# VHH binders against p0dx41: the designs that were tried, part 12

Target 1, 281 residues: p0dx41
Amino acid sequence: MASFIASDQDVKNFLTAPSMNDQEGIGFAYATDEAVLKALIPAPLKLMAPVVCGYVVHMGKPTFSAPYLEESLFALVSYKDKMMGAYPINLLLHGPGAESGVIAGREGAGIPKKLADDIELRRNDNSATATVERHGKTLLNVSWTAGELNDPSIMKQFAGQLALGKEAEMNSFFYKYDIDQHEDGTNHFSNVQLVATQLRSLADQVEPGNLSIQLESTDDDPFGELKVLKPLGAAWFHFDTSVMFNTLKLDEVDAATTMPKLLTGRYDRSFFNPKAATYII
Short names: E, the ipSAE of ESMFold2; O, the ipSAE of ESMFold2 at other seeds; V2, 0.75 times the mean of E and O plus 0.25 times the DockQ between their complexes.

## First folded at step 4 (VHH)

Design p11 (framework vhh_7pa5_2; at its last look DockQ between E and O 0.18; V2 from the best seeds 0.00; counts 0 for: pae O 10.6 > 2, placed apart)
Fold by ESMFold2, look of step 5:
Structure p11 (fold): chain B 281 residues (1-281), chain A 128 residues (1-128)
Amino acid sequence: as target 1 above (281 residues)
Amino acid sequence: QVQLVESGGGMVQPGGSLRLSCAASGFTFSTYGMSWVRRAPGKGPEWVSTISSSGGSTSYADSVKGRFTISRDNAKNTLYLQMNSLKPEDTALYYCAKEVKEYKYGFTPHNYYGMDVWGQGTQVTVSS
């Protein structure tokens, strides 16, 4: 019988490592302005390439929610030239499990998640399309067509993604922080930390192809700042399993220099501008 | 097929020494930099040491400087790690890893370290 009080077993189950099993969708990469992308990367992370990577996927069997669709744009970064991984700039979620996914990610690792108004992902034979909509615009419109990459010279690097049936381990980097309230009701940031989430994933399908991609901005979601200078390629992929098996606390970082690079991926203009309002009915 | 096989791990008392080996096959060993990486129970990977392809340049994590020495024998396709003055916090599964020569772009959420091939690891346990 349902209760506000969770059982001891429920609490134990809540603490198990999250998995994002049965992921399927479009992954892509494009070249962008190096100076612009580098400016978005908080210290001590370093940008590895002037490339934005991203995806639109269906999370079919997450262990923490009902299924949902997810978009991300991320940079390729290193920590001290020895840990490499993804630095997600944003994630937008849509679907029945999306609210739970936002809460879990925000609380677990400070992941920059917001809800999209709509995400669509469609495949027919050897082509696929995806769209992501928020606050009156299509922020991302992406397509994949099986075959040659836009830049065939990167095929050797891409070939490493074709190691099907083997587990791969990777890092994603995030910044966690607390927002504490003073006695007068004003807020301050505390405990601003760089963390790495580590996941082990098993890919059983990767189909390379040509990327077509368009980005738009709204006041709340400035995707267009990450300009598409050159599409590099796309793939349709399926991960059978993807387990987040560890989170590392790497560094405490300065709030004043770090927080300006974190807020837009997590909050809308109404938080920053007393004369901003959005009504969606 | 590229293969890395670590050996030489074991149990040792604090203050003791071990020498790890990594046998490499399936690639031209002498043209790649190599690293040791370790993973303590319940923790993620920690970089330990790197050596250049010729063996002329070495670097170490602060936690092991002065105690560990990386070396290689390109004629035998073998990487070594001499570990002296071992501490309980050195307890970990130790991997050797091959340096990438080219940057890999990710079309999926996957990204790799700056090394692309890892062995199965050899266990080092430092206890009284």
Scores: ipSAE 0.006, ipTM 0.225, lowest interface PAE 10.4, mean pLDDT 84
Fold by ESMFold2-Fast, scan of step 4:
Structure p11 (fold): chain B 281 residues (1-281), chain A 128 residues (1-128)
Amino acid sequence: as target 1 above (281 residues)
Amino acid sequence: QVQLVESGGGMVQPGGSLRLSCAASGFTFSTYGMSWVRRAPGKGPEWVSTISSSGGSTSYADSVKGRFTISRDNAKNTLYLQMNSLKPEDTALYYCAKEVKEYKYGFTPHNYYGMDVWGQGTQVTVSS
């Protein structure tokens, strides 16, 4: 029988490194406006290319929750020209495990997670489609068709991080922060920190292909700001295992210059205007 | 172009046996789960059986469990349904169906949601 007091074994299990095993879906990349994308990247991270990457995946066997679907748009960034990896601009989750994923990721790792109203991922033969719906809009509609990338010249760069039958390590950069209410009733940001969360994945399927992508925008999720100038490519992939095995604290950063770039990916417009009307879904 | 060609149907007396075959082409057969679906005259489709892509797991409708056996030959791109102890209520047009990899959470009104059906089917008639 469960208690409000967790057992010692429950606490130990809670602290186990999370795994997102049996993960599959569409990964993709497209070219966007450099000035727009660069402006979204908080210092000390540096944008590596005017490219938005993304995915829509199903997490089949997460160790911390029931299965769920997840979408992300991210930039490719470097830190001090030594570490390279992803800077996620957004993550949207849907499905039985989604609420647990949002709570754990936001509290534990500063990950910009929200709940979508719906995410659908479908593969039929050599074609696949994914859609992400939130607050009355289809924010993302992406399709993959097996074959040549839209831009074949980037094939080595696009597929280079996915080693079939071997473990690949990837960095994701996040900003963690505290929100403290002071005696005057106002909230303040503190302890704003850049961290690198490290992922170790084993891919057993990667199929390159052609990308078609459409974005729609809302004030809560302004995907249209990341304009699709040119589709570059997509792939269908499957990770047998994917373990978040380490997190490194890299830097303490200035709240005033950093926090404006973190809020839209984490909070809806009602946080910025408590008199705003509710969204239509 | 995906093609599924069902065969092996016919007329049989109650208690008899038939083996249905489905020849698949136009997709990588070994990577998809497969199902058999039937439609009796004047009724909607009824799911009969499913087999995983590897053949390692199978499932059956309660109405056919213990009498029907689903199997596959990935080298031949062929799906089979062995039907034993046939009853008049097994009379239907039988279709093989390819599963679509579909991840969507919500109500699923039918056991065969996410299956794509092709071809004309094969008629099974159980009468004396």
Scores: ipSAE 0.404, ipTM 0.802, lowest interface PAE 1.5, mean pLDDT 87
Fold by ESMFold2 at other seeds, look of step 5:
Structure p11 (fold): chain B 281 residues (1-281), chain A 128 residues (1-128)
Amino acid sequence: as target 1 above (281 residues)
Amino acid sequence: QVQLVESGGGMVQPGGSLRLSCAASGFTFSTYGMSWVRRAPGKGPEWVSTISSSGGSTSYADSVKGRFTISRDNAKNTLYLQMNSLKPEDTALYYCAKEVKEYKYGFTPHNYYGMDVWGQGTQVTVSS
């Protein structure tokens, strides 16, 4: 029978490493303003290139939820010149599994996840489009057409992404924190730390092509701050498996200098501006 | 300074065979896995086969399994692909690729280690 009390086996299963199997969609990269992007990156991470990468994907067989669609924009960063990887600036989720995906990511690794109002991802033959809508605007409109990259000079960098039929290891960097309440009811941040999640993924399809991309801003989601100065390219891809196999605690960091760069990706204006109100049904 | 030079392509009739070679220089060949990737006219890259650094583990795309054999000679810094029972759909520009150990630009949602260097490729054309 159903119960509010979970069994011991349920608790054990809850603690197993998650997999995000059967991922499919559009990945892309574009050049942006270096000073703007660098300002968003909390210490001790360093920006590696003035490039925003991103994706819109269908998560077909996640082990923690029903399927959902996910968007992300991320920077390429290093930690102390010894670990390199992605620093996601935002993730927006939509679909039947999306609520579970937000909860799992926020609680597990401090991943900057929010819910979108709508995400669409469509492919026919050698072209695909995706849109992400939130709070009255299409924040992201992206298209891929199979063929030549927008910037052919990055061909060798593209070749480094081709790991078909072989598992590849990946780093993503996040900042975790706790919100604790004082005895008087006010809140404070504690345990603010930099972590890296490591995934092992098997790509069985990567089809490069031309990127068309447009970004817009709302008060809650200022995507347009990451201006598209030059589209570099896109790809359609499929990952058969993707398993989180490691999480590393890298540094404790100062809340006062770090949290201002974390809040917008995780909360809307109404959480911290007393003169902001949003009514959505 | 890493260089990969493919050779051995050509024209062949359906059912024929070719052996591709890839000469590697500028890195310690025996410590890296290697792959063959092909690009058909009007299509994106397609993975063909991968071999471990020692040569003890191989894998193949379903489309070529049983017809192609990947091998390597670590003393000669050379990767090979024996292609038998060739079909018109095998027509492509064939590249060899070196395993990467560090991240570069990417178009997928993951920062990952994969292949980083391709040569100019060698053309394989299968037609009557």
Scores: ipSAE 0.006, ipTM 0.232, lowest interface PAE 10.6, mean pLDDT 84
ESMFold2 (binder alone), look of step 5: mean pLDDT 80; pTM 0.807

Design p12 (framework vhh_7pa5_2; at its last look DockQ between E and O 0.03; V2 from the best seeds 0.00; counts 0 for: pae O 19.1 > 2, placed apart)
Fold by ESMFold2, look of step 5:
Structure p12 (fold): chain B 281 residues (1-281), chain A 128 residues (1-128)
Amino acid sequence: as target 1 above (281 residues)
Amino acid sequence: QVQLVESGGGMVQPGGSLRLSCAASGFTFSTYGMSWVRRAPGKGPEWVSTISSSGGSTSYADSVKGRFTISRDNAKNTLYLQMNSLKPEDTALYYCAKETKYYSYGTTPHNYYGMDVWGQGTQVTVSS
């Protein structure tokens, strides 16, 4: 019987490690303004390169939802020169599993997820195109064509990071926080902390190629702030499995200096400005 | 291709000292940070120490701080780990590892080390 009360077994199953199996799409990297990108990175993370990486992928067999499409832009960062990995600035989701994916990521790991109005990902032979639309604009238009990278000098690093047919472990860094209400009804942030999620992924397809990319901004999604100074390259990839197997609590951090860098990836202008209104059906 | 070869391990009594070396080839050693990682029997990998490309910044796990010293000689493409006041808990296979500039690959489920190449390791055994 359906019930608002979950069984003990449902609770146990809820706690199992999530997987994003059968993940496929376009990955890319481009050079951007170092000062702009560095300013977006909350302490104690440090920017490792003036490069934005990103992807538009189909999450074919997630264990927590129906399939969905996902976009992300992320920076390459380090924690205390000990751990390196991705710091996602945003993630936009679309499709039948997207609502569940936003809820799971936001609540489980503090992942900056919002829903897109539309995401398209299309491949024909040796080329592919993806678009991400939200709130009146195409925020991201990306194309991959198999062949040479835009900057061939990075080919060894770009291709050599993935060992086809072998598992690779990756870190993604996120910030988690609580919002508590004072007796007078006003809110404050508490328990602001840096975490690292660890993914174990098995790549069985990586096809490097040329990147074409365009970003635009809306009031809610200022993607254009991350200017494309130089396209570096793209690849079509497939991960057979990708499991988020561990989460580490790394540091507690200062809310006043951290939260301004977190809110726009998680909330729209309506949370900040009572005069902001958007009507989309 | 990139190669890292560790040496200097062996058996030592508690309180003793060893100096590990890691000979690097196949890349521009002076432009990458380097780390030591160890794997004790029945446990996963544990990060030990990291040194920046210039040698100007070092960091250590709490379990070894004050006892171990990481260093490098960029002219000889060699990484070192001086281990003093060794304890039975330090018994492990010790690896050196090269940091990555971009996306990195790690094997430790607790920490991500940001490293893309590991050596074969050198065994350190501390016993009476």
Scores: ipSAE 0.000, ipTM 0.129, lowest interface PAE 17.7, mean pLDDT 84
Fold by ESMFold2-Fast, scan of step 4:
Structure p12 (fold): chain B 281 residues (1-281), chain A 128 residues (1-128)
Amino acid sequence: as target 1 above (281 residues)
Amino acid sequence: QVQLVESGGGMVQPGGSLRLSCAASGFTFSTYGMSWVRRAPGKGPEWVSTISSSGGSTSYADSVKGRFTISRDNAKNTLYLQMNSLKPEDTALYYCAKETKYYSYGTTPHNYYGMDVWGQGTQVTVSS
C-alpha cells in the first residue's frame, strides 16, 4: 500500500536524473531589439547576440510524468567569457504531465515554468505549426517549412546544438532563490544564486527550414516585448534521449537588481497586487 | 527509413471475415495515430478507419462502421483491422498509413486523418 512515508527505494528512484525522452517539435530563432533583450538578462550573465531562440515540443516519454507539450523562449548568454548556454526567459507547459513538470522544474531547478491553457503542435509532410494559448491570447504562433533557413548564414551556429547522432551537452542558466516571511508581515528574498544545469541530448532527426512567427502579449506573459525584427530559421527535430544532470552553483547575486527580472516569468500579475484586508486577532 | 508492411488479405465469401495486420518500423509507432485506407479497382483512395496513438480513440467510415474494428499493439509495433460481415464492395487493396503528427490535449478535436507514409498494400477480394 502507498504511504506518506516514502521507502528507501522510492527516495533513491526520486533522485535519478530526469529525462525527457522521445521529444520532438519545432526549434526556431529570430532577431530582436538588442537593448530590450539585454535588459532582461540578469548580471553576471552577458547576452551573446540580439537573438531569441525558442521551441515548441512534445515530450513523449518523460521519466517523471505522463506526456506533455512545452514552449520556451530563451537567450544565448555567456558567464565570465568561459561558459556559454541558454538563459530561459519563459517556459509554458500543457498536457497530462504538465503539472508534474512545472512542480519538479520550479522546485528542483529554478526553471521559470507556468501552465498554458492550450498548446498544439502539428506536422504534415514538410510543414509544421505550433500555437500556445494562455489567458485569452495566442501568445505564440510558429510555422516551419522544410528547406532553407530564412538566413542561411546562421546555419552552422543554428544546427550546432542539434548535432545528429552524437550526444550533445549544453548549459542552461537559472536563478534559484528563497522567499522568507518576516515578523513584520513582509517577505524577503534570500539565497539568490545563479546555477548552471547541464542537458545531454541525442538527436536522431534534424530538418532545417523556413520560419514564420507571430507573437501576442498579455500582462502575465508579455511575449510582444521580444519583437520579431527578422525570422532567422527553424528546424523540426527529434531527441531520442534528453537528460538534465549536474547542477553547478556559480554565483551568489544581489536580490534587489536580480529579482525584478525573474518574477514575470514565474508569477502572474495577481501576485503583485497588494491585499487591502487585514486580520487583527 | 519508415516502413509499413501489410498482410492478412485474401479471397473470402460474402459474410466472411479477415484480419489485416501492419508491421511498422523506422519510427516511434506508439506516438503516431494510424489509419487504414483502401483503393477499389478503378477508384481513388478511400479512408476506412483511424486509431489514436494510445489506442483510446477510434473512428470509422460510415460504409464499414459496425463491421470493422481497428486496434493496435504498441509493444509489437503492429496495427490490425478486423473485418467482419464482408461485402463485395469491400473488395480493394488495403493500405496501412501513418497519420500526420498532431499533439493536442485541449478541449478542441485534434484527430484529422492524413497520410505521411503509404504501405505496400494487401489485396482483399470478396467474391459475389
Scores: ipSAE 0.439, ipTM 0.831, lowest interface PAE 1.0, mean pLDDT 86
Fold by ESMFold2 at other seeds, look of step 5:
Structure p12 (fold): chain B 281 residues (1-281), chain A 128 residues (1-128)
Amino acid sequence: as target 1 above (281 residues)
Amino acid sequence: QVQLVESGGGMVQPGGSLRLSCAASGFTFSTYGMSWVRRAPGKGPEWVSTISSSGGSTSYADSVKGRFTISRDNAKNTLYLQMNSLKPEDTALYYCAKETKYYSYGTTPHNYYGMDVWGQGTQVTVSS
């Protein structure tokens, strides 16, 4: 019988490692303004290349929800010049499992997730397209056509080693924090921490190709700040399995210098500006 | 041992032309894409142009499009860059680079790669 009180077994099952199996979609990379991108990266992370990477994927068999579509733009970063990985600037989710995905990511690892109004991902033969809509604009319009990369000339800085049919481990970096309320009703940030989530993924499909990409901004999602100076390439990929098997606490960091770089990926203008209004229902 | 040797640089006046060459050895040249990259004094590297392994597909940075032409001769294992209508801002050390066959998008690499083996460079100076 259903109950508001979870059983002991329910609690144990809740604590198992989540998996995002059957991921499929477009991954891409483009060159952008180094100074602009570097300014977005909170210490102690360091930018490794003036490149924005991203994806639009279908999460086909997540263990915590129905399927959903996900977009991300991320930078390639280093922690102490020995751990390298992704620093996601944003993630937008759409579909029947999207609400659960936002809750799980926000609470589990401080992942900067918001809901998109619409995400579409379509493939036919050797080409694919994806669009991400939010708050009145198409923020991202991306396509892949199988074949040669646009510009592989600086690929060493952001290309990785991935063996098809073998598991690969990957780092993603996030910042977690608390918001505490004082007795006078005002809020402050506490426990601001850099963490790394570690994914173990098994890729069984990677098809390289040409990238076409367009970005636009809204007041809530300033994607256009990360200008596309040069498309570098795209690929269609499929991960058979992908499990988040570990989370590492790396550093406690200063709230005053860090939080300004975290809020826009997690909240809209109405949270910051009492004169802001958004009408999407 | 993989080697790339650039030549053909020199001093030219604005509006002049130069042709750069890159002699490749120690790998199967015809199976790899090739690129030119330049480094101006006091600046970081800037991609110039890329050509596919067959020579059938080329791409150029906006700053050189219409003025520079990349080409290759797979029988001679040689990459070329024809540079016309040269400007003072083209002054740089020009490098030849070999592309790798492996890449990854959307994943965190253990090591960066996508282009390896750079030559020693050939200096191009455009001034009057």
Scores: ipSAE 0.000, ipTM 0.114, lowest interface PAE 19.1, mean pLDDT 83
ESMFold2 (binder alone), look of step 5: mean pLDDT 81; pTM 0.813

Design p13 (framework vhh_surovatamig_d1)
Fold by ESMFold2-Fast, scan of step 4:
Structure p13 (fold): chain B 281 residues (1-281), chain A 128 residues (1-128)
Amino acid sequence: as target 1 above (281 residues)
Amino acid sequence: EVQLVESGGGLVQPGGSLRLSCAASGFTFSTYGMSWVRQAPGKGLEWVATISSSGGSTDYVDSVKGRFTISRDNAKKSLYLQMNSLRAEDTAVYYCAKEVKGYSYGFTPHNYYGMDVRGQGTLVTVSS
């Protein structure tokens, strides 16, 4: 039986690279206000395009938890004009494995994960819908219909990236930090650093289509700040495997300029103002 | 400025062979994995073969395994596809494609990255 003292084998198993296998859902992109999106990106990352990408997916066979649903909105960024990748602005999780996903991602990789109150993802033949609900609002409502992208002019570029049956390596950029508590009742940030988490995925299904998207805001999750100026397209996709296989430490960064851009994606307003909290017993 | 220039396509009879070449410039060729992808008339893009940055690992779509061989010469910044035992079903425009590092989950419009990851292509016609 289990003990509060883990065995050597349990420690070894815990350190195995996490994989989000049998992942499927809707990926999408839309054009947004460049100045707004650029302002959200902490230096030294650079915004590549005035585009928000996102997904709502079901993680069918994670190696660290029961299945769960996950949503993200992310920007396309570069680091020193050499590395390209995603900068996730938010991640919301729901379902049986969601708590484990939040814990593992926040503690191990600095991923800005929170729990949603509900995430639904449904496909019927050539159409699919997803909704994300948190704190009394439907933050995200998307639909995909198989066929042409909203902007057909980008179809050839989209297809050129997504050769099926090929392993793809991807970078996601995150900021990690410590919070130090002092005897005078104040906290401060330390060890604020930019990292790249590297992911290796094998896609076996990508079906392009038309995107419909609606965003709503709460103070905890201000999705409406990332206004939908023009839907670009969506796809239904499936990854057989998706493994987080490496983390690169890139830069130490200034806490004063960086931390204001990290808090809303990681914490709710009650962390800043206790009176904002709602408590139900 | 990334440039990929494919060559070596042409008309060939079933059972014949062709060797495709891709000349790369504008990036450090030796640090990127490379692929061949193809588009048959009226069809979408299909992945054909991939080679790692060092050339130490290769993979193929099942329909070409044993018939096609992908190779590279990092000193010459060139990628090759040796195609043997060609079939009518292999008729397509063949594109040399650079690995896109930083591609993320789901839908990501390529042109909004600000670079092309494939060349203009070379036509292979297998007829009888």
Scores: ipSAE 0.013, ipTM 0.222, lowest interface PAE 8.0, mean pLDDT 83

Design p14 (framework vhh_5c3l_4)
Fold by ESMFold2-Fast, scan of step 4:
Structure p14 (fold): chain B 281 residues (1-281), chain A 128 residues (1-128)
Amino acid sequence: as target 1 above (281 residues)
Amino acid sequence: QVQLQESGGGLVQPGGSLRLSCAASGFTFSTYGMSWVRQAPGKGLEVVSDISSSGGSTTYADSVKGRFTISRDNAKNTLYLQMNSLKPEDTAVYYCAKEVKGYSYGFTPHNYYGMDVRGPGTQVTVSS
């Protein structure tokens, strides 16, 4: 029988490094407006290219939950011109393990996770499609067809860089913060800090291909701000293993300039305006 | 085509020194970080040292720290490894490797060293 007091063994199990094993889906990239994307990136991170990357994947064997589907749009950034990685702008999750994924990611790693109303990912031979639905809109509709990237010149920049069966390390940059309640009825941000979560992944499948992509926007998830100016390419991939093995605390940052860029990816508009809430029975 | 050609290995006695060179071609050498990677008999690959594109930042494995020095000459497209106080445990084939700039699987950016060894390597044997 379970108890509200966890056993010593349960605590030890809880502290095991999380892995997103058997991860499979569509990854993609498209060109967007540089000034718009650059404005979304909090200092001290620097935008590396006017490119939005994204994925829609199925997490087949996460160590912390049942399987689930996940979508992300992210930017390519650098820190102090030495460390490179992803800066996730959004993540949406759906499926049996999705609620656990949201809770764990937001609480433990500062990841901007919300629940989607639906995510579909489907592969047939040499083609695949994914859709992400939330609050009555199809926010993302993406397809991959095996073959050349939309912009084959991009493959020349990365020739020989992807290696199947070799471990790769990747950085994802997040901002962590606390929210302090004060007795005068106000909240204040504290301990606002830039961290890098480090992933070690082993891929056993990468198939390049052509990207088709469409975005729709809502006030809660303004994907249309990240306009698709030019599809660059897509790939179907599979990670056998992917482990979040380390967190580096990099910088403390100013709340006033940083927090405005973090809230939309983490909260819906009702947090900013109670009148935005709609009730349907 | 990226080409990396290692040289300077050989037989040396314990406590001796060697200087390895790597001639690079087929890419803009000055914009890529570089590394030295070794493989001892019956073991996997070990990254022993890396250097940033400008040469302003270097790192070393604990096993070689204080004994090895990595450097580069961007005008000559050449990477060097100065190896001092050599030990029998340093016996290995030494490879140079270009840093990998690109996308992980699914277009996530990554940067890692020692994952792309192109040349035949140069054998270093430390014995009497």
Scores: ipSAE 0.015, ipTM 0.272, lowest interface PAE 6.8, mean pLDDT 84

Design p15 (framework vhh_7aqx_2)
Fold by ESMFold2-Fast, scan of step 4:
Structure p15 (fold): chain B 281 residues (1-281), chain A 128 residues (1-128)
Amino acid sequence: as target 1 above (281 residues)
Amino acid sequence: QVQLQESGGGLVQAGGSLRLSCTTSGFTFSTYGFSWFRQAPGEEREFVGAISSSGGSTDYADSVKGRFTISRDNAKNTFYLQMNSLKTEDTAVYYCAAEVKGYSYGFTPHNYYGMDVWGQGTQVTVSS
């Protein structure tokens, strides 16, 4: 019989490393404005290239939830010229497991997750499409057609990121923080820290192809700030396994300079307008 | 092999209600979105309603909005069309449909030509 008091075995199971197994979808990259993208990256991370990467994937066998769909746009960054990895600017989730994914990612790992109103991913033969809808806009519309990348010169580098049959380790950088209310009723940021979450993934399918991509913006999700200057390429991929096996605490950072770059990816505009009417029914 | 079968059609008086069911087999039900279409005698097949894989998104033809509700029960591998406030112009053969060729996650679009699997159809007759 279930209880509000978890068993010792339940607590042990809860602490098991999460996996996002049986993951497939469209991965892509496009060139964007360097100054704009660089300005979004909080120190001490450094932008490596004026490129936005992204994906729209289906998580078939997450260990913590039912299946769900996920979208992300991220930058390629370095830390102290030693570690390289992804800096996610946004993540949007939809589907049966999406609420669990948002809660676990935000609470446990500082991941900037929100719920989309809809995410669709469809593949038919040598073509695939994905759309992400939130607050009345199609924020992302992407297509992949099997064949040559938009920019064939990056093929070797692109293929290297998704090497078939080889376990690959990747860093994702996130900022964690606390929000503390003081005796005077004001809220303050504290314990703002940079962490690296490390994933080990096994790709068993990678099909390069041509990218078509369109972005729309809302104030809650300003995708249009990451302007598409040149599509670079896309691939359909499948990860058999993807395990979040380690997290490193890297650095404590200044709240005043860091927090302005973290809020839009985590909160909607209603958090920044205390006079806006809100309704709950 | 993927199959869809409608049930629940019949004769009903104007202003009455019917619930159509579509039972599915041969694929993972929870992964796919589903649609209802209808065809009146001498007319082309038209869209009626759709439901996403999660059940969180639904869409309806303007002619049925506010009267018809689409829903799904993943435990029963079945989805439904609840038809309320029926009109004589709702008389048609009703078909359930799915786009199952290739991979589809999330909401299936209202593209009749994209539908891969169709039910046999069930007759709905609304008398005045």
Scores: ipSAE 0.014, ipTM 0.389, lowest interface PAE 7.8, mean pLDDT 86

